VH-VL binders against Ribosome-recycling factor (frr). Designs and how they scored, part 1

Every score and structure here is a prediction.

Target 1, 187 residues: Ribosome-recycling factor (frr), of Petrotoga mobilis (a9bjd6)
Amino acid sequence: MAKRSSYAKEAEEKMKKTLEHFEDELKKVRTGRPTTAIFEDIKVDYYGMPTPINQVATLSVGEERTVVITPWDKKMLEPIEKAINSSNFGFHAINDGNVVRVSFPNPTIEERRKLVKAIKEMLEETKVALRNIRRDDIKKVKEIKNEGSISEDEAKKFEEEIQEILKENEDEAEKIFQRKEKEIMES
Unless a header shows other numbers, all headers, positions and changes below count from the first letter of the chain; antibody chains are not in Kabat numbers.
F, E and O stand for the ipSAE by ESMFold2-Fast, ESMFold2 and OpenDDE, each averaged over both directions (binder to target, target to binder). V2 = 0.75 x the mean of E and O + 0.25 x the DockQ between their complexes.
Where letters were taken out, [cut] stands.
Atom coordinates printed by the task and the answers are left out, and those that the model quotes come from them; centres of patches stay.

## First folded at step 1 (VH-VL)

Design a10 (framework fv_faricimab_arm2)
Fold by ESMFold2-Fast, scan of step 1:
Structure a10 (fold): chain C 187 residues (1-187), chain A 123 residues (1-123), chain B 108 residues (1-108)
Amino acid sequence: as target 1 above (187 residues)
Amino acid sequence: QVQLVQSGAEVKKPGASVKVSCKASGYIFTGYYMHWVRQAPGQGLEWMGWIDPNSGGTNYAQKFQGRVTMTRDTSISTAYMELSRLRSDDTAVYYCARAPYSSSWYEDWFDPWGQGTMVTVSS
Amino acid sequence: SYVLTQPPSVSVAPGQTARITCGGNNIGSKSVHWYQQKPGQAPVLVVYDDSDRPSGIPERFSGSNSGNTATLTISRVEAGDEADYYCQVWDSSSDQVVFGGGTKLTVL
């Protein structure tokens, strides 16, 4: 465990946040198991303001493969129902006068393959974001070197550290993807 | 001082296989992709594929799929490229080359290159 | 399927400027790298990421890339610049490295 430069640590921090975002987005992907994550950030009109569902309602996993959304204000039942139905997630929300219920049918093999393709695209976008961080930080190192603040050898060392960190984070992104892929295919 | 040193020239019969080595020094071997590129006499550069020395993952050019195998040994910082079922038109200089990770904004380039390994396939 | 087109040869007098083009559909959206290869030697990176130079490469080597054409420019050409020059991109659509056919630079 060697100490890394401040340039490498900056890259490491940015890449960690990128992987956290990737994990959060994967939580929203439908796997046949009921999950509240996919609905939490859908916006509804709450007295003239676009507001995420999780700020106007309690979401929980209920019986029989359903997500139950209980708004704190009953006037939000219809807006929530309409927002979910129009979100194009492929769910049918039902308002029973007290809660909004969303059923999770068991996905077919073809549906699972489509989900895997979707998360694969998310993985590729995540890798692009990681590589953009590497590119931007290497550019900073080169600018500092050209200003005479560090030597050619120091710049090379810092660039190598940043490259190593990118590799570690791309491998971690792949592992995160593989865990979600397994969940989709085996559920 | 980054350096890639390849194994010596080989002469093979059609149908045989050849395994070329590329020993890396002066950098973190697992931190960079290793690519393989060949050049037939008097011809241009032809990409064969890459290996990720850290994971052992590979990506091969479609033309070589099923005939090429890229491996590495991290304990000696050495990458290998094995080409099977050799044909006379596989006669070429084979190069290993180091590349950083690519992105849609910052694509892989090759620096340094190994000195090359001449593989002659004749009967 | 993606192809890079280079002129097979370019001739230039010593001290003049040589320009070697690399044509590709929407190549300006890709990062272009350039290699110099002398007879019996391995290629050497001379320009990467369109216009950056590796340490040790003289500043008379420069690059540009826009639209459908990337260009390697060698100013104040010396006899020692005589070599084959290759352009290269990564084609993300096919996940493949693509090289141009090469340009022989002759210094007369």
Scores: ipSAE 0.000, ipTM 0.458, lowest interface PAE 13.9, mean pLDDT 84

Design a11 (framework fv_faricimab_arm2)
Fold by ESMFold2-Fast, scan of step 1:
Structure a11 (fold): chain C 187 residues (1-187), chain A 122 residues (1-122), chain B 108 residues (1-108)
Amino acid sequence: as target 1 above (187 residues)
Amino acid sequence: QVQLVQSGAEVKKPGASVKVSCKASGYTFTNYYMHWVRQAPGQGLEWMGWINPNSGGTNYAQKFQGRVTMTRDTSISTAYMELSRLRSDDTAVYYCARSGRYSYGPLYFDYWGQGTMVTVSS
Amino acid sequence: SYVLTQPPSVSVAPGQTARITCGGNNIGSRSVHWYQQKPGQAPVLVVYYDSDRPSGIPERFSGSNSGNTATLTISRVEAGDEADYYCQVWDSSSDHWVFGGGTKLTVL
């Protein structure tokens, strides 16, 4: 009686967390607009420990599409510059002895296409994660059925519900992707 | 059917490197991530990192960054973990373990290798 | 950065129920997995995704997860359940797996 709600709800909650992670990762993808958010996940060596830039420096949006990074310890200027220039975002960072300045160039059409390809691969990876959640949950339903705890008809009903939840979440992942694709191509 | 078989015990001197292997069988090697977890004598489990055997991409725990290298050979379904500049406190049993193949979803470690004892002594 | 806290040890009499806790900030929003490790052996998955059991794991093993505490419950405890138990979560913010410190279950 209550078993259907338990299985369906578990699958939906797991998939929701997967989509939230996907959306959070897409927020970090550069769209040509200056933002400090993209640097918050870049780690620098701070006295032997990898540390997020925002925990060793103040980040602010400056003039001419730049982000200005002011470390609290000047010894961090070179490590910050190196970490940013080594990132996969294609930034150009310059250490002027007091701050690190990062310029945000507008992506070319070809660069935008490469960004779209990268987020498309993230989408496909997210869909694989969703399908694995479905596979694991359906396997659990089959095991419970084989143990005699639920009927054959109940097992088929629960499997179909899990399949419908997968379809809904795959569609939602596609919409999240298309929204980000539009941002990249139109900004 | 699924098996992860690791290489034999190693004894190394401080400053040396060790390379442990983990041979997979009974499943498609490239469809699952391979993790490395160590356990010092009498201590708990410590995650070291993972490799995606399909891409060769890796993700290392911060503590081991710069000393660990994870690789694989898809032709023989084998993953490798090399730890360099060994210290006496690297003495531990090193395990490989399998998980589902995604960067963004949480998954569990469903199969583990038998472990490889690495002893670092002068 | 994310930290899982387990009691170092739990003692229980045969036939009674053992409860092993795993504390973490807002752990109820995460998926918790549990591993059993007997001396000289590799860990074995006993509960995954908070409450699911792998094939071959007895129904005596169950799990729950809400708020700041996940719990592994072992009912009708047997001497063969004596082992170290580890909880595990994926920390999506750092892309790292995190293990608890382990709990030694003693059956006396």
Scores: ipSAE 0.000, ipTM 0.439, lowest interface PAE 16.6, mean pLDDT 83

Design a3 (framework fv_faricimab_arm2)
Fold by ESMFold2-Fast, scan of step 1:
Structure a3 (fold): chain C 187 residues (1-187), chain A 123 residues (1-123), chain B 108 residues (1-108)
Amino acid sequence: as target 1 above (187 residues)
Amino acid sequence: QVQLVQSGAEVKKPGASVKVSCKASGYTFTGYYMHWVRQAPGQGLEWMGWINPKSGGTNYAQKFQGRVTMTRDTSISTAYMELSRLRSDDTAVYYCARDEGYSYGLDYYFDYWGQGTMVTVSS
Amino acid sequence: SYVLTQPPSVSVAPGQTARITCGGNNIGTKSVHWYQQKPGQAPVLVVYDDSDRPSGIPERFSGSNSGNTATLTISRVEAGDEADYYCQVWDSSSDHPVFGGGTKLTVL
């Protein structure tokens, strides 16, 4: 491809971070498949400091459709158990004296439909965020053109570059969504 | 480490019964369904049925319904498959296999297999 | 009941790519799993959920599944890959697995 403007590159960087956020949020959507991702944002009190679980414990997918959380400090077993049980994710953690275990039940057809609806809403929010980035960057280009710093032809070129980047990222968001939808509905 | 260890080879006459064992170790026995799959010499894999070790519930392939019985003993983490009224075409290697499912239990696969038990049925 | 169709044999030269197909009506809507079986040994899971690999399985093994055909791809084939390969899906309506007939991979 031809060399892109700094405005297009700024849009590309912002949109990439938006897609990364979308992927991270999808990992937290409970599909019934055991995953450690939904516990990574949970903070525990580690010697007076709020600390993410993944910085005080090893998280792994274990047997019996469970996530096994193994703290490197045994004193963290009870705090981790309580943090997960009080979380908004609706999981029940069990501390067996050596590890904390979280079981993943099989979702119903109705629960699958709710999950698909939730990820569709997340996709829509992601597309809105991408379009807002495009809008803000195009506005910036037009302001610079009106100040006489760039020509009308240059402004048009920069706007076309930003629009192409939006299209690329909307297509990628759709693909990310479709993979997750397949996981929920067809697995 | 997960292991499934089966009982030794058997030679039986037509009309007899055979009971094959499969001892599980390295995981919680009641957390996973156990399946039985057989393979006649030079042939493909043929599913026979499954048992839920937690409940004792079973589901048998129609071909074996009335001749196969699957049981388990949770105190020794062992599954059993008994096949009765043996015929020469029951000659096969019999495998136990642990299933692991996708999120909804709709797309199970077999992540660990026993070493197999050769059952020979001849007069 | 649901039926999976595999070619009975595939031959490939060492270092080349082998492709083993598994045909089924709308199989792309199902999860396909693949087992390797060497003579006198139990089957070994090599690919599950269309394209995931168990720990210890080389990255040379990969899978895909679309439309009416799933494919196991073995790149940079080695003599030790010579085996029978079985595809498998789960028939949720009857709550049982369905196995393909198996494909013998010969490395010449």
Scores: ipSAE 0.000, ipTM 0.431, lowest interface PAE 20.0, mean pLDDT 84

Design a4 (framework fv_faricimab_arm2)
Fold by ESMFold2-Fast, scan of step 1:
Structure a4 (fold): chain C 187 residues (1-187), chain A 122 residues (1-122), chain B 108 residues (1-108)
Amino acid sequence: as target 1 above (187 residues)
Amino acid sequence: QVQLVQSGAEVKKPGASVKVSCKASGYTFTAYYMHWVRQAPGQGLEWMGWINPDSGGTNYAQKFQGRVTMTRDTSISTAYMELSRLRSDDTAVYYCARVRYDFWSGYYFDYWGQGTMVTVSS
Amino acid sequence: SYVLTQPPSVSVAPGQTARITCGGNNIGSKNVHWYQQKPGQAPVLVVYDDSDRPSGIPERFSGSNSGNTATLTISRVEAGDEADYYCQVWDSSSDHLVFGGGTKLTVL
């Protein structure tokens, strides 16, 4: 009943984490669609402790393609504004005395093309990382076979399992990329 | 230079056996699996099976089970494919081919022998 | 047993782009390799691992593979590209290599 070996499962877990990292990095890429995700983990000083914005304020998508950040304590308005404006995300935050507003302008076609090229580079780096996981695991299995712990036929089957897992994860990486590309081009 | 050189053409009668050889040079013979593929006149490629030259282990396509035997001689870097109880529909060009496993490319045929024509007729 | 389906023939004019398909259940999860065979000759590897080219194969040969279809693309087709083309995968369930039925490319 065991579908995959323990060596294949190890590779699968590493590749899964690699894809999760890729998805998390794509969330940070600026698009025309308003989203709170990019701001949630930015840290501000809250009574001497670095604290994520989502733990000191409510974030919501508002009218006019804006993200509205409503701090529970109005003393946090200036720290939140400064944190967002000093970030490398390219947004401009405005404090109106009650909330912090971040505008999401529609990117130009040329800006969208540049964003797509950036995420293509991230996809290529992700595929390299996946292939490195396969390479290292194949090397490990060959060493175990050379030590006599498994047969040559068993080693070949493990290598084939790892190859299938790599292919599945490369395909998944491409789907994640295509979904983000569509979001950038159609938002 | 990697080369796979096969034995010459054979003409056999129905019911006979044929043994085709494939001599490898230019690489470590035991490091790569050797496969056999045949092609009937005007037809497509038909995979027959493989041999692991290191272990002598084999795997045959179901169609050829009980009729095909693949062996090797590591001292002369030569692989053999023997097909028994020949029928007229076994008339084909028989190829040996090296299969490469690449870290990121999987399994593919990188070098092929020139082919051996086996004709089965009364 | 795993089955690969190719169209029996494809025709293309010189200088145009030829596309040869290889259909298989969830073939996008497999590594697809492509071979060119000219009359009286052994096959030659032209694309491996879906889209990679061996040394010496012109850049006008390319490939793709997703879902249930893999495709060999030959751009700026030349008369010398007339040949039979075969796709190939490895079937892990049987530990067998599987070939498609082949596609005859005619340039004219």
Scores: ipSAE 0.000, ipTM 0.432, lowest interface PAE 14.5, mean pLDDT 85

Design a5 (framework fv_faricimab_arm2)
Fold by ESMFold2-Fast, scan of step 1:
Structure a5 (fold): chain C 187 residues (1-187), chain A 127 residues (1-127), chain B 108 residues (1-108)
Amino acid sequence: as target 1 above (187 residues)
Amino acid sequence: QVQLVQSGAEVKKPGASVKVSCKASGYTFSGYYMHWVRQAPGQGLEWMGWINPNTGGTNYAQKFQGRVTMTRDTSISTAYMELSRLRSDDTAVYYCAKDEGYYDSSGYYYEGYFDYWGQGTMVTVSS
Amino acid sequence: SYVLTQPPSVSVAPGQTARITCGGNNIGSKSVHWYQQKPGQAPVLVVYDDNDRPSGIPERFSGSNSGNTATLTISRVEAGDEADYYCQVWDSSSDHVVFGGGTKLTVL
């Protein structure tokens, strides 16, 4: 670790929090991966009462991008299949006599490209936030210099340290982006 | 991938106006200043000014004050540079360039650099 | 108005080191950026903030800045480095970007 000024350390801490926020926002980006959440609250007729699927069946993610719905009563297989197929979610459910299977198709190349473009925009917003932190901290350095508390040489050194930290954090933001891009393109 | 795509070549007569466009993609358009730089045939780079796409604020080189107008349309991520009362010595390639610099809240401009450039637009002014 | 002075041309043999200077009053207190321009092409950023490189620019490119002179150094020069090179600063007193006049690098 290189020893840096207090101005550089302040910038470093703020930028770290900005990258943590970026990473958290990327986790929320849907990759089209199979999920049970969409089906859990779909209503089926159970002895004359609309009942959520998760109260009449177990739902799990299975092999080959499939959600498997196992009803506790096999008489519910056809109602569940019908409810999912008539839903606005666009899924095709198949009843094999034991479970209902819902296949999640692989995202198209065009769909993957749209997701990558969205996270690229998030990356650029993150870089803007990092640059704003640099701007605010350099402003503080210039104010202190103008008050005569530090020399022009000291101000330049502190500004250079802050710029170096920006570069490090922009590089880290790029790496975070690349990991998410790989997840989208290779899933 | 960051791209800046400029409008096509123009031929104008002295006294006319020209408006060059620069369409940005691959980054947050409003987050970075856009500069305009020109280059006469066989000559060096000459800075004309910048626009802040977020606010529409501009700053022009003294030589071009009164003749240049920089604008943008955020809905299509496009910047424009209009030069009026054209003279033959305005014949040049005009570039847009993305700035990594910034303007602080006190109105001071901090040093920036041009990380991406448009392909250039040739403007020929002849009779 | 602030002025940056570059030599009009510099010649260097392949494999040697080229040094392109950028003179300015107290330029060492400013951040200097360098652009490479090949015929018929837009300029490309090769060095920024005195001595930082954009991703994709070879480590052969470096810079320095002190006193009244900034320098772009290109080590182990290749034929493909032949181009015009421009230095650039921002002048806070005029609120303007300033370019040097450019230097033509010839690799013999």
Scores: ipSAE 0.000, ipTM 0.444, lowest interface PAE 14.6, mean pLDDT 84

Design a6 (framework fv_faricimab_arm2)
Fold by ESMFold2-Fast, scan of step 1:
Structure a6 (fold): chain C 187 residues (1-187), chain A 122 residues (1-122), chain B 108 residues (1-108)
Amino acid sequence: as target 1 above (187 residues)
Amino acid sequence: QVQLVQSGAEVKKPGASVKVSCKASGYTFTGHYMHWVRQAPGQGLEWMGWINPNSGATNYAQKFQGRVTMTRDTSISTAYMELSRLRSDDTAVYYCARDLRGIAVAGTFDYWGQGTMVTVSS
Amino acid sequence: SYVLTQPPSVSVAPGQTARITCGGNNIGRKSVHWYQQKPGQAPVLVVYDDSDRPSGIPERFSGSNSGNTATLTISRVEAGDEADYYCQVWDSGSDHWVFGGGTKLTVL
């Protein structure tokens, strides 16, 4: 069942890239889950030089929706705390003398519903993109058949392969969506 | 900024074909799907299909399958819609419209052409 | 074959609130978009993704969508709001963009 024509392989590669794009877009959807990315490039004053936090501290996700920032030099605790609190990201950083902790707010039920609706729309749009890839590739198969390069039976077989790949990728898109939906609703 | 400029009005006899153009400017032509919508006099909007200007892939409404062909020319940022075997009930204003979302993702129609009146009569 | 149902006409006095409905089976699970069309002109997108507005559209235009009904709400209606209004959804099951039949808004 795994042996596929070059047309099917081309469709499969395009659909794989489309799903990768979908996953990348979902990463941009804030679920309220703690992330270090937003803090890594905030600049702090390190002995008179503006320096990104990720060059003076280790950032990690801790318990209770908290990002823990551990500076290599404890003298950086206050500068890091001030830089985060002065940012327009709306986070409150707390310096406990050893690390800086940043708590992430929980989305309201209404905000979670809006996020789920947004990613559901992204899923539908992703399915449209997948179907367009199918149509593009089936059109190529029909053109090659009409030129006499492949038989009518071969064209039908290649079209069936492309349809099978579409179904597999639509199912995968649904799974990607469900995983993100669970993340939004549970966080 | 963003503009979609369509070709001029056409008068055709039943059985003929018509090809409407839509020239895009003010944005990256290959970054957005292009839709075609028609509106018969005094009636509502009817979606005909879309084209992905990047790949040339198309998706046609079932009602128009076998009669409509959508193409594009990326060198001049122009989309085309050709409707064949015209009937009197094909008399309508034909619009092109840009998809708000990117080429990989369909969305809403944020910019529309001015419309092209196609009259089918003898 | 997904179908969107709109009332053919709605009348409202200037300064009042107009509500235009768009009915569809489980439409609350879809994203609804709204277009305004004035005579002799191309449609203009006024609300997308149920409740978001494009740049340049006044705040008095808003939308909602739940269950089997989506609604376009126009507050503090002006004479210049007279137009036909169309709702629209993508139906993934049929691979179609579907428009409602349109509602003529009259400001008396």
Scores: ipSAE 0.000, ipTM 0.435, lowest interface PAE 17.4, mean pLDDT 83

Design a7 (framework fv_faricimab_arm2)
Fold by ESMFold2-Fast, scan of step 1:
Structure a7 (fold): chain C 187 residues (1-187), chain A 123 residues (1-123), chain B 108 residues (1-108)
Amino acid sequence: as target 1 above (187 residues)
Amino acid sequence: QVQLVQSGAEVKKPGASVKVSCKASGYSFTGYYMHWVRQAPGQGLEWMGWINPNRGGTNYAQKFQGRVTMTRDTSISTAYMELSRLRSDDTAVYYCARGSYYDILTGYPFDPWGQGTMVTVSS
Amino acid sequence: SYVLTQPPSVSVAPGQTARITCGGNNIGSKSVHWYQQKPGQAPVLVVYDDSDRPSGIPERFSGSNSGNTATLTISRVEAGDEADYYCQVWDSTSDHYVFGGGTKLTVL
């Protein structure tokens, strides 16, 4: 990495937090892909005690968009099936005598397109936030220069550093978006 | 399959409050924003605000801030809109409508809509 | 505050093409949605994201959006298309949904 002035480091930290927020928001966008997480905490009756599924069974993602739930005790097959089918998540579980299988519907092209448009809007909002940080920090540099604490040449250098940091973070935001877009589209 | 069913018509006096319910079915209730829209007789559609049923966050149109409260009960997949200090010009059909997927608000269309609840405010 | 402008009424003969406009500053940069509302009924989404149709909506409904004008086009108009039509956008600057004033389509 090249040396960054202390004046530019404030912009760098703010932009880093903005990207972390963007990443966190994207993690909350559930793509409809098969996931075990939604089932892990569903309670089943285990010998008279409400118990999360992940404490009585192994959950894994199988073929054809299914989650496979393998209970350690086969007596739990029917309770797990009934608990999932009674949940408000809208999933249908099938007990085949060895495991419980839950099929995830394949997202339609329309649904995937809506999700991509949503995360693209999040990307554009993130870029606006990054540019606002750049604007505010450049304003601060100009105020410090006008107070006589730094020279005009130093102010110009710091403004250039802040602009470079913006470009790096805009590029990173774009990469974060592209990774999520690929996950959604699966094309 | 996916549908929103609203509570029945209400008649209120000026100064009272009204609480309209919207019960969702056929989809994951916490996976979508819920919007409220009203329509006065002979007038157009007016957006009132949204609630995120997952996190409970809300955002209200400026015109209704201080008088509207949006809530939800995830155990029965139901959203509520309460409007207080009613005036005669609050007479309208109030709609709930499903919006954006998950925890993101990005300008998705509203689909489906509830059937509407007529609220009449008169002395 | 962002504003959408629609003509109050449009008349068209059966079998002809109706065009309903929605004017807004730089509306071409926004996603426009269109709703159909028949008397005593809730609005129904007919076109979304400028030009996409929901399942069940006939292909004679289409949309476009560029510059300062979005347009809902209804080809081969039928008597059953008589309704109020509303355009809608989300304004990210205000975090607010905006509806046009509505257009009454009369099929004569």
Scores: ipSAE 0.000, ipTM 0.438, lowest interface PAE 20.5, mean pLDDT 84

Design a8 (framework fv_faricimab_arm2)
Fold by ESMFold2-Fast, scan of step 1:
Structure a8 (fold): chain C 187 residues (1-187), chain A 123 residues (1-123), chain B 108 residues (1-108)
Amino acid sequence: as target 1 above (187 residues)
Amino acid sequence: QVQLVQSGAEVKKPGASVKVSCKASGYTFTGYFMHWVRQAPGQGLEWMGWINPHSGGTNYAQKFQGRVTMTRDTSISTAYMELSRLRSDDTAVYYCARELWFGESYYYGMDVWGQGTMVTVSS
Amino acid sequence: SYVLTQPPSVSVAPGQTARITCGGNNIGSESVHWYQQKPGQAPVLVVYDDSDRPSGIPERFSGSNSGNTATLTISRVEAGDEADYYCQVWDSSSDHRVFGGGTKLTVL
């Protein structure tokens, strides 16, 4: 098994970041399954500084389709409750004096279909981004070949490695999509 | 070295199905998309669809949606194109052609073609 | 859907330069590939990605692509270049391939 060139490794790194971004965006998609991910983007005022909830509290998935938010400083209970209730995510947070609880409603079948369509569009955008990385890196290989720094055979080898990495990453993107689709439809 | 060899000519009646094979050799079969392109007598090239031999994923031209099925067998490096409910205007030479993975987006095009399979649909 | 327009025929004298155009809305932002097809034969890729040439294709074949027109240029034309020529692009929005209608090159 031959090791991949530095050009292929550069493409591989860029594509990995693209898939990580895709996975992170999918975590924010509302499903019937409780998740803490959507609360990461919510800021609360912590001693005069806008601060993500996960830097002032522990978030966990509890019983009865509920996310439990336990602040390290009890004075953050009310700010967290208000921030979640004023968000446009459609959640209702309840402060019980020790934790903030957020209940997750079940989406309708029609809402699930809409969510699947949205993540399918995200998959297609991700595939375009992956193909753009391939295009840019292969262009770089061709420019180096035309300068005489690498041989025709070396250029062909590097291009084939980049194509193989694209294939692997498009397949991985498809698997990531299928896992999320199953989660949406079965939750 | 690198070549695509297709199955022989077929004569079919309207309403029948035809399945054309395309055997690849001299390269990594799963590393390249396989396209199917047809050409009616005296007409231009018409793209029908592609299959990714690695995943089995396909993408068909809208015109053939519901009538065409593309498959592959990786154990014998062979791609298949089946066209059902044949009409007289399906009479054409059918080609398989390889392309570097996931479309020609910027660089490759269809660089290796099969010899073509004549499919005649007549009553 | 996306349409590629080619002249149905182009005539050129031996030794002169033939130019075959492929028109498409904003085609200069797409990658254009060119195929040569002789009677009874499968197509042969002669130019890919606008201007690159496959191994074994004579340097007389070249391509360009900008704005709304891609062009295949064949310099010092030989009788053996007589064939049908097709342009082809990838439609990124549908991941479909689109062929032009073809141009018959006649060497007089």
Scores: ipSAE 0.000, ipTM 0.440, lowest interface PAE 17.3, mean pLDDT 83

